# VH-VL binders against Phosphoglycolate phosphatase: the designs that were tried, part 31

Target 1, 238 residues: Phosphoglycolate phosphatase, of Staphylothermus marinus (a3dnn7)
Amino acid sequence: MIRLAAFDIDGTLTINRSSTVLCLEAIDALRKLEKNGVIVVLVSSNALPVVVGLKKYIGLSGPAIGETGALIYYGEEEIVATTKYSAKQAYLDVLEKYNEYVYGSWQNMFRLHDYALKIRKQYLSKDNEIYSLIKEYVENKYPYIKVGYSGYAIHLTPKDTGKGKALKQIMEKHGIRREETMGVGDSIMDWEFIKETKIKVAVANADPELRRKADIVTTKPSGYGVVEIVEKILDKPP
Key: E = the ipSAE of ESMFold2; O = the ipSAE of OpenDDE; V2 = 0.75 times the mean of E and O plus 0.25 times the DockQ between their complexes.

## First folded at step 11 (VH-VL; framework fv_felzartamab)

Design b5 (from a5 with heavy chain D50Y S104H G105A; at its last look DockQ between E and O 0.01; V2 from the best seeds 0.00; counts 0 for: pae E 18.7 > 2, placed apart)
Fold by OpenDDE, look of step 11:
Structure b5 (fold): chain C 238 residues (1-238), chain A 119 residues (1-119), chain B 107 residues (1-107)
Amino acid sequence: as target 1 above (238 residues)
Amino acid sequence: QVQLVESGGGLVQPGGSLRLSCAASGFTFSDYYMNWVRQAPGKGLEWVSYISFSGSFIYYADSVKGRFTISRDNSKNTLYLQMNSLRAEDTAVYYCAREYWSSHAFDYWGQGTLVTVSS
Amino acid sequence: DIELTQPPSVSVAPGQTARISCSGDALPKEYAYWYQQKPGQAPVLVIYEDSERPSGIPERFSGSNSGNTATLTISGTQAEDEADYYCQSADDSGTYVFGGGTKLTVL
């Protein structure tokens, strides 16, 4: 029986991967899971206030993961950092060197550990090249920072944390075994936490690599895929 | 710097017991999953067991289930492996290995301690 | 139980490219990890998550995964690269498995 389900937000709970508009059916599905006793965990690279805000207003009571795992929200009086390091300096260096191609996310003013860069519109067709360039620069200069790309933003994250670590900590805190968990995402970056779950799910329009690795690939994209998998789990629990 | 130092290895008769220790330093011990991996003389690596941050989750290889017990004391930064009902095939160098946070990679290993099971 | 299969040995001349394969049904579902072990020493992680290189590992080491086979590639192989190499992965049960190991000889 599934006792915990972790979900990415961008591209997973939205109507598609090019929109930030929530799939309302997906939100309803998450509420149904929680109503059935499943701990629902939102997992995101976004700043923690964004994730917690979303959690609050959609009516979920479970933990939330922000800043690519660097922060866990258990409650108003219980916020846990999973790292002691910050990518702030690396972020500043990247801005100084590569500001032609990238700019800082507005959320960075609310970030402590993980920092996000956006690729300028005129260079989006070369996003992979820009990512590779920044990755090489940062990881060579800062051995304690890892660089990832979700398709939405380039993230500079301390190496001693991640979505996987954060989820593992949540699982242990609640006494939930791997066998009792499900993870759902759309990006290869989501695999870090999805691989720590029993039921590994990629939505239909997920990155090819994630779809290849997943146990289940939904037939519907993004939030509609979430609806599909939630219905499946609730109708026929494993 | 990260250090893992195994101890407790030695010669033991079949059916005997032995307790291995792994002393960790240079990192926050409680923030990592820890593993035991062994290697028989002239043979390959074999995963034995892992334990989660606080010990809530434990897994064993089938070959040692029911006989070995993994544990940890985070206050002492020490990993343990209690080995009971030892068999000749348990003869190996036993390594403690730290598991990387975001992966299932063993990023740091101790030097190993030799366990010899022989009559 | 998952099983990973490696060739027992691979030989290369200095400066040549060495390729060590690791095949298993769990791949490509699971990431592959690679370790180098020299005689009398503990294993050293050289590749994680199929293709990621830890800090301190030379750039001549690279990894890839295609189909059910992961490959460790050492370009411009040097004498010091002579060692045993093990692939490792995980299974759905949450346990880990190593390949049988490959002895790399630099001629």
Scores: ipSAE 0.809, ipTM 0.909, lowest interface PAE 0.7, mean pLDDT 95
Fold by ESMFold2, look of step 11:
Structure b5 (fold): chain C 238 residues (1-238), chain A 119 residues (1-119), chain B 107 residues (1-107)
Amino acid sequence: as target 1 above (238 residues)
Amino acid sequence: QVQLVESGGGLVQPGGSLRLSCAASGFTFSDYYMNWVRQAPGKGLEWVSYISFSGSFIYYADSVKGRFTISRDNSKNTLYLQMNSLRAEDTAVYYCAREYWSSHAFDYWGQGTLVTVSS
Amino acid sequence: DIELTQPPSVSVAPGQTARISCSGDALPKEYAYWYQQKPGQAPVLVIYEDSERPSGIPERFSGSNSGNTATLTISGTQAEDEADYYCQSADDSGTYVFGGGTKLTVL
């Protein structure tokens, strides 16, 4: 029986992969999981207040993961960092040195550990060159920080964090075995937490590589796929 | 608060058909598995069928397979049992019972509707 | 296919302890559930998941499930406990089964 279900937000609970508009049917499906005693965990690279606010207004009592796994919210008096390092100093350094090419994400003022940079529009044609320059600079000067590029934003992240590490800590704290878990996402970057679950789900419009690795690929996209898989899991009798 | 009301019972000849209904109120019907359980006069309880909250899983007792069809309409908060090819041994009070997936307990029951199969 | 076997009747004096057994091959692997039914009334759940008591059920009702046998125990049995009692469980085919029922007589 499934005791924990972990979901990415953007592209998974939204109406599609290009919008932040929530699929209301998916939200209802998450509430149904909650009502049936399943621990629902939202897993995101967004700043923690965004993830916690969403989980609270949906009515979910389970923990939340923000900043790409660097922070876990268990409750008002229990917010846990999964790393002692912060990319903040590296981020400020990059802004000073490379301000011509990049600017900071608006969410960074609410972040503690993981920081995002956007490549200015006039330089997007050389985005991989700019990414490589920033990666070389940061990783040489700040050996505990890794630099990644999603094609969307450049992330400066402590090397010892991740969505999978955070989810595993939640499972250990709640005495939940891998065999009792499901993970759902739309991006190959979600594999890091999905691989830690027993039932590995990709929505229909997920990245091809994630679909190849998943146990189940839904027939419907994004939030509508979430409805589909939640119904299948909750309809199953013992 | 929770209420289940069965209807549609009555007297029918062998080989006939009846359709039972169970009207639900006081809870979110679409969140629960629903069951039919019957009891022949002077006899014990016999589970008949269940349907999952979405209808994805449907199961029948061997004694009714192929003759009875369970269904639900979540927009009307109503559970149904279509009974065809009725036999004398189908004579019973038919109860509507609520359950949910993680429990398997029948925590609320209606008062039942009597089906009598007799010439 | 799994069946649940109950004694057809049990008699107990008021204030004494009644024990109603339910035996079946499903019980080592599945929870037992118990229902009380008084004449002309619908059944009422009295024990779920072997030993749990729903809100509103008197503390004198308890349950256990060990080996192939589940047991409903009523301590300090009262006249109002006179009823038919059914055990129920699930099987590995995805269906449910009731025991044949036990008539509890007080006095």
Scores: ipSAE 0.000, ipTM 0.409, lowest interface PAE 18.7, mean pLDDT 89
ESMFold2 (binder alone), look of step 11: mean pLDDT 92; pTM 0.942

Design b6 (from a5 with heavy chain E99Y; at its last look DockQ between E and O 0.01; V2 from the best seeds 0.00; counts 0 for: pae O 14.4 > 2, placed apart)
Fold by ESMFold2, look of step 11:
Parts: sequence; structure tokens; C-alpha cells
Structure b6 (fold): chain C 238 residues (1-238), chain A 119 residues (1-119), chain B 107 residues (1-107)
Amino acid sequence: as target 1 above (238 residues)
Amino acid sequence: QVQLVESGGGLVQPGGSLRLSCAASGFTFSDYYMNWVRQAPGKGLEWVSDISFSGSFIYYADSVKGRFTISRDNSKNTLYLQMNSLRAEDTAVYYCARYYWSSSGFDYWGQGTLVTVSS
Amino acid sequence: DIELTQPPSVSVAPGQTARISCSGDALPKEYAYWYQQKPGQAPVLVIYEDSERPSGIPERFSGSNSGNTATLTISGTQAEDEADYYCQSADDSGTYVFGGGTKLTVL
């Protein structure tokens, strides 16, 4: 039996990987999990208020993971940091040095630990070169920071935290065994939390490497894949 | 210190029944999945069954489904295995094992109790 | 439904490195766990989550999981390491599977 299901948001609960529009059918599926007693956890690199707001308005009672795992929301009076470090100094340094190529995400003014940079539109064709330049600079100068690139944003994150470590802390706090869990995502970067779950799910349009690692690859993409897996879970009682 | 003490093993005829107990101490018993693992003489380990904190979720190896019933009493810190319709192949040392959340493994084992099913 | 295959025995000279393999199709996707069992004793967890050691397990024990194979490595093998060693992983149905065991002999 699945007692906890963890989902990334972007590319998984959205209509596709290039939109921020939620798949309403996927949202309904998450609410069905909730009604059936499954703890639903949203796992995201977004600022915590974005993730918490979304979970609340969907009607999910489970914890939320924001800032790439650096923050866990358990409730109004229980927000837990999973790191003592912040990428803020590295982020401000990059803004000053590389302002020609990048600008800060609007969410950064609501972040504490993980910071995001956007590549300016005119340089998107060279995005991997820009990413590599910033990665080398930051990781050499700030050894406690790791740099990642999602194809949409460059994230500067303390190296001692991540989505997987945050999910493990939630599972410990709620007394949920790994064998009672499912993880769903679309990106190889989601593997960090998905590998900590028993049922490892990739949506149909997920990165090829994630599809190779998953136990189940859905036949439908993004949010429609979420509907598919939720229906299968709720149709397979022990 | 964590302790798990099995009891209730013995000699039984094929088709007979036996109930095993495992007394737990040194930890908060109700916070852990508990397991039975068996080992036939001279053979390897075989997982038998586990049970969730409250007893709401229970899993069995195919070889024992329908014959064995795992249960627990959290007020007595005790795990049970009711074994019915016993077969010669059920002859084994039966271990009680704790599932440790942080490691996701069986971190503490009892010393085992021997069940012999002899025609 | 998985099967974990171990060699039935491994022999090593004292002070040398022992390697015990565990092969299975689930291992690329699942963690491997290792247990030491001495005669007449209960098993003891020595490696969890592929490569982690529980508190109290000597540093000479290490583990890896790559491809279809998990490996328990004991460096500087000592006489007291002579035991049966079992690998363990999980299957799709929520059950646990043990390998057949490897007898480590220290000559």
C-alpha cells in the first residue's frame, strides 16, 4: 500500500514541460489521493510560499518541499530548514559579475537558501556555455554551493541539501517506510527524490535517463500521466 | 539497548499450528515496522512477513499466504506469528527483525526460535 | 519479483581484501543491504543503502552497487570476519529478497 506520494510540479503537474499551466485533471487526481488517505507531498525548486500556496489551494494536507529541499513546510508554526548555508552571497556575486548574461528570478526576494538565475533571451542559444561559465566560477569560489541548470533556470543551492534528503526527513517524521511510497517526476533532476521511494514513476515525456531508471513509465505526458498513475494506484488494492 | 526475544517454537506435526511471540524492549515499539524472517537448517534467509505500526498494512511471502497471520500488540510491545497448516518446508529458525527507518534495513534481530515440522 | 545471486563461497588470506558479489536485475533501481551471520548467531546489518555503514561496523567494511551487481568489500580481512554474508533488496510486491548467502573463509 502507498501511504505517501511525492510529485514535482513543473513538467509533471502542468499540461506539458514547456508550460506553467496546471493540468486540472492532475489536480483532481491529487485530491482523490488525499481523499483516499494518501499523504501527497509537492517537491519543488520554487520558493516555499509558491509551493505552500499551491498545496493549500489544491486542498492537500501533507508537507511541502521548497527551495530544492532546503525548506520543509509542516504547518503554520513548523517550517524546517535542512541546511545552515545560503547561496545568497554567491547569487549576488554572479549578478554583479555576469549581469550581461543573467538576471535574478522574481522569486529570489522570497528565498533563504536556494537562488535562481534566468539567462537573458538573447543568449538562450548559448545557454549551456553560460551555464558552464557560471558553474565553474561559483563552484570554485563558493565550495559549499552546487550549481544546476533545468533548461529554464540556473539554481545555486547549498551542497548539503536536496529534494531527496528533505523527502527522507518527511518520511521519518511521519513514520512512513520507503516501501509505502511513490515518487513521480519528469526530469533526471527529480531522481534525487524519486530514488528514495519504492514505486518510481516517470511521465511519458520525461528525460530519457529518468525513464530508464523508473519502475513505471506512463503512457501519457505530464499531468495526464499523473492521472494515469493515480487511477492505477487506486484500482490496485492489496 | 534494543532487545528482541522470540518464543513459542517447538516440535509440531504436519498440518498443525503454532504461535510465535517476539517481546521487544529498549525502543518505541509502536514506531517501527516489525518482521519475521526464517532460516531452514543449513540454508539461507527467507523473509516471511511484515506488519505496519498500527497493524493496518500487512505483507506476506507467497509461500505462507493464507496459512500464517502476523499481528502485534503495541500495549505489550509484542509481535506475533500465528502459523497454521504447517508443512515440513516450514521447519526453520524464525527471527523477529526490526525495520529501521533511517537505514531502510533490518538493523536489529532476535536470536530466533526453532520450529520443527516433523512427520 | 527478483532473484539475488551470490557465489556460495569466497576464500581470502588474513590481511587481504575480500569481495563478495550479489547480482540481480533489480539492483540498478534498488538499494542493496548486507548482513553478516556467524554460526549460531542472528544476522547483523553491516552495509545499508549500497555503501553506508551502521554505527559500530568497522571501516574495513564497504559496499558498492553498479549495474546489476552489488559488492561487499572487506579490506584487511581478519579472522573474526569469517561468516556467512547475505545481500538483500526489495521486490515489486513489497516483499524483501535475500541472496543465497556466501561463506567467507579466512585461511
Scores: ipSAE 0.007, ipTM 0.582, lowest interface PAE 10.4, mean pLDDT 90
Fold by OpenDDE, look of step 11:
Structure b6 (fold): chain C 238 residues (1-238), chain A 119 residues (1-119), chain B 107 residues (1-107)
Amino acid sequence: as target 1 above (238 residues)
Amino acid sequence: QVQLVESGGGLVQPGGSLRLSCAASGFTFSDYYMNWVRQAPGKGLEWVSDISFSGSFIYYADSVKGRFTISRDNSKNTLYLQMNSLRAEDTAVYYCARYYWSSSGFDYWGQGTLVTVSS
Amino acid sequence: DIELTQPPSVSVAPGQTARISCSGDALPKEYAYWYQQKPGQAPVLVIYEDSERPSGIPERFSGSNSGNTATLTISGTQAEDEADYYCQSADDSGTYVFGGGTKLTVL
């Protein structure tokens, strides 16, 4: 039986991958999971306040992962950092060198470890090239930083942390085995935590690579895919 | 499927030169750092050199600096190692290996090509 | 320049647990990677980022990193696991470093 389910936010709980609007049916599905005793974990590269805010207002009580795994929220008095390092300096260097192509996320004001860069609109058609450029620069200069691209933002993250590490810590804290878990996402970056779960799920419109790696690919996209998989999980006999 | 195939190895006299090639297939070559790693007969693994996605950043082991030159042609999916001023201690199987900094390590290796430096 | 130290050899009986250590000052900050190499073959990545298994690697292989020591553990060791094992990490400059290798013998 599934005791814990982890979900990406952007592109997974939203209407589609091009919108930040929540799929209300997906939110109801998550609530239903909690009602049935499943620990629901939101996993995101967003700043922790954004993730925790979302968690709170949609009515979830489980832990939340922010900053690409660098921070875990267990409660108002229990926030855990999974790294001692910060990508702040790397972020500042990138801004200095490549501000023609990228700008800092507003969320960086509230970030401690993981920092996010946005590609300027006029260069979105060259997003992969810009990502590669920044990745090459940062990972050369800062060997302790890894650079990822979610399709939404470029993330500079300490190498000793990640979404997977954070999820594993949550599992350990709650005494939950891998066999009792499910992970759902839309981006190849979500594989970091999804691969740590027993039931690996990609939504229908997920990255091709994630769909290839996943155990289950939903027939419906994004939040509607979440609804689909939740219904299947809840219909399974204990 | 990911494949790396080294070529260019052989017997060379001390002070001589060789050029190794590594043909890559089955993945987007330009998305990965590429490396040369060598192994002397009966010895351990030694990192030799790496090159970034576009070749903008290059590093060498101290033991080969000034003598070896790593390069890549992304249009041909090929990695190169120009080896000059070869020494007996350069005798080794030379492996081509890709590295993903974010997580993967040296996740794929070629079968290697033998370079023997002997008089 | 960092160094990674491995025992030169480890012996284990079939079905028993083999543990190979890798010690280095950089390991508290950097990930450890492990490679298996059989005679006449290229190395194969068996553990990345201290404890992660690549696809296709048996579950009996596991990794951990604590303090300045990374450990490769093979539970229920099989004859086919006899090989040389190398740990690998990196220094602050981005230079890759391999351990000296450990020959695992399955008795």
Scores: ipSAE 0.000, ipTM 0.472, lowest interface PAE 14.4, mean pLDDT 92
ESMFold2 (binder alone), look of step 11: mean pLDDT 91; pTM 0.934

Design b7 (from a5 with heavy chain Y33W; at its last look DockQ between E and O 0.01; V2 from the best seeds 0.00; counts 0 for: pae E 12.0 > 2, placed apart)
Fold by OpenDDE, look of step 11:
Structure b7 (fold): chain C 238 residues (1-238), chain A 119 residues (1-119), chain B 107 residues (1-107)
Amino acid sequence: as target 1 above (238 residues)
Amino acid sequence: QVQLVESGGGLVQPGGSLRLSCAASGFTFSDYWMNWVRQAPGKGLEWVSDISFSGSFIYYADSVKGRFTISRDNSKNTLYLQMNSLRAEDTAVYYCAREYWSSSGFDYWGQGTLVTVSS
Amino acid sequence: DIELTQPPSVSVAPGQTARISCSGDALPKEYAYWYQQKPGQAPVLVIYEDSERPSGIPERFSGSNSGNTATLTISGTQAEDEADYYCQSADDSGTYVFGGGTKLTVL
C-alpha cells in the first residue's frame, strides 16, 4: 500500500510543460490522496516559499521540498536544511561571466543554497549548449557544486544534497519504507527522488530519458497524467 | 576531508563471531546512509549491508541475512557490523562506504579491514 | 536479482581509448556507477549516475549508458589507469549489485 506520494510541480502538476498554470484536476487528485491517508510531498527546485505557498493553498498537510532538496518544510516551526553549503558565489560568478546568455531567477533573493539561472529568450534554441558551458565552468571551479537543467532553469546545487536525499529524510522521519512510496515527475532531474520510490512514474510528455527509466508512463500529459496515476493507485492499490 | 577507517578484522574460526567498526570523520555522519561492502581475496566487490541516517531502515544481502547485524552510533560517528556464525566464504576485506546523496552509489570508501575465517 | 556483466579483461596501448562495458537488464532504468581499484587499495568512484564525473577525476574518464549497457570510456589512456574497474547499480528493491570487474591492462 502506498503511504507516501511525491510529486514534482513544474510540468507535472501543471496543464503542460510550457505552462505554470496548475491542472485543477491534478490538484483535486492530490487532495483525494490525502483523504485516503497518503502523505503527499511536493518536490521542487523552486524557492521554498513558492513550494510552501502552493502546498498551503492547495490544502496539503505533508512536507514540502524546495531548492532542489536543499530545504524541507515540515511545518512553520520546522524547516530543515539538508546541506550546509551554498551555491551563491558560483551563481555570482556565472552572472559575471555569462550574463549575455543567462540571468538570475527572481526567486534567488529567497534562496539560501540552490540558485537558479534562466536562459535569455534569444538563446533558448541553444539551451543545451549554454547549460553545458555553464556546467563545465561551475563544476570545474566549484567542486562542491553540481549543475542541473530542468528545462525551466539551470540550477546550481550543493553536491551533498538533492531531491532524493530530501525525500529519503522525509521517509525516515515518517517511518515510511521505500516499498510504500510513489514518485511522479516530468524531468530527468526528477529521477533524483523518483528513483527512491517504489512506483516510479513519468508523465506522458516527460523527458525521454525519464520515460525510459520509469516503471509507469502515463498516457496523459503533465497534470492529467497525475490524475491518471492517482486514480489507478486508488482503484487498484499495488 | 572525508575519512573512513575500518577496524576489528582478524582471524576467526568457522562459527565464530567478529565485530567490525568504521570511524567516520570530515563530514556530518548522520546525514548519510552507510554501507558495508566486502571483497574476497582475488575476487570482486560484494555489497553486504546498508543503514539509513538514524538507523531506521536496514538492508542486507541475502548471503548475510540472519547472521550479520549492521548498526550505527551517530554520537560517536561510528558504523558497526556484527558478524555471527561466520563461514569460510565470509573471508574478505570489508570496506565501509558512504552512499552518494542519491543513495545509488558509494562516493567514499575506507581502506578496509581483513576478516579471515579459517579452521 | 539483477546481474551486471563485464568483460574480464581489456587491453589498450598508451594514448589509445579504452572502453569497458557493463551489461544488465536493470539498465537503463537504473544508474550505473564505476569504480577504479588498484592493487592493495580501496575502490575509488570515477563515474556516478551513468556519466557524471566526481571532482578530482581526470576528464579522460567518461561514462555513458545506452540500452542495457553502460560504458566506461578512458580516452588517452595512461599507464596509471591500469587497474580493476567495477560497474555498480541497484535493483528495484534498492539492493546494490556489482559487475564482476574488468582488469584494464595498459601495454
Scores: ipSAE 0.643, ipTM 0.865, lowest interface PAE 1.3, mean pLDDT 94
Fold by ESMFold2, look of step 11:
Structure b7 (fold): chain C 238 residues (1-238), chain A 119 residues (1-119), chain B 107 residues (1-107)
Amino acid sequence: as target 1 above (238 residues)
Amino acid sequence: QVQLVESGGGLVQPGGSLRLSCAASGFTFSDYWMNWVRQAPGKGLEWVSDISFSGSFIYYADSVKGRFTISRDNSKNTLYLQMNSLRAEDTAVYYCAREYWSSSGFDYWGQGTLVTVSS
Amino acid sequence: DIELTQPPSVSVAPGQTARISCSGDALPKEYAYWYQQKPGQAPVLVIYEDSERPSGIPERFSGSNSGNTATLTISGTQAEDEADYYCQSADDSGTYVFGGGTKLTVL
């Protein structure tokens, strides 16, 4: 029986991997999970208010994971950090040194631990070189910070946290065993939390490496794949 | 052996109705999304509609929304397409096609049934 | 509004390599699938997930998807490969789209 289902947002609950438009059918599927007593957890690198706002307006009672796992929202008076470190100083340093190439995400004014940089449009053809320069600079000077790049944003994140660590803490707090869980995503970066679940799901248009690691690859892409897997799980629970 | 057999095609006048059936055998029908795809004479393939495992989720091409209704009966291993308000441009061979988990595409097709809409 | 564009025809001499293109905005973010259709017959899946061959499809069929373009490649083309070829992908609304088709002629 599935008691907890964790979902990435961007590229998974959206209509495709390039849009922020939610797939309404996927949202309906999440509400069906909720009505069937499944704890639905949104797992995201977005600032916590973005994730919490979505969970509330969808009508989900489960916790929310923001800032790449650095923050867990359990309720209005229980927001938990999974790290004592912050990437804020490293982020400000990068802005001073590399402002020609990058700028800060608008969400950073709502972040505490994980900070995002966007590569300016005119330099996107050099994105891997810019990422490598920033990674070397930050990880040398700030050894407690890791630097990642998804092709959309460069994230400066404390090394001692992540989406998987946050999901495990939620599972422990709710007394949920791995055998009772499902994780769904579209990016190899989602493997970190998906690997902590029993049923590992990649949507049809997910990164090839994630599809190879998943137990199930859906027939439909993104949010339409979420509809598919939710329907199958509710019809044939494990 | 997977087998899909369409039936119910024929000649119908504009504004008329037809119901197509697709009988499935050789696999667990209730594990698959099912599709209708059509092909007008001398023209290319056009996706028409699909339906989820239990029938809970249904999608239509814009060209048929409001006129066609897909359904399935898993106890009879049968897919249906109810076509109402038929137009000349609906003239086509209609194929029943299977979709499997793991993004296999449309891996098995029936032989098709011809629908002709003419006065 | 997502479309998949294919050339209407491609000609190849026997034994040569045929390449059939499929262009569209969906392709950077979605898989491409390819179907072979001979006159009077149902389509047959020949490539799925950009580059994978179903069991029973000859090794001379291969596929790729890069940028806005998917390509079906038939190496060592044989007379029996003469057919219509369609690409297919998903669109933004949970529906599927086919390309217009390419008639492959083996001279």
Scores: ipSAE 0.007, ipTM 0.517, lowest interface PAE 12.0, mean pLDDT 90
ESMFold2 (binder alone), look of step 11: mean pLDDT 92; pTM 0.939

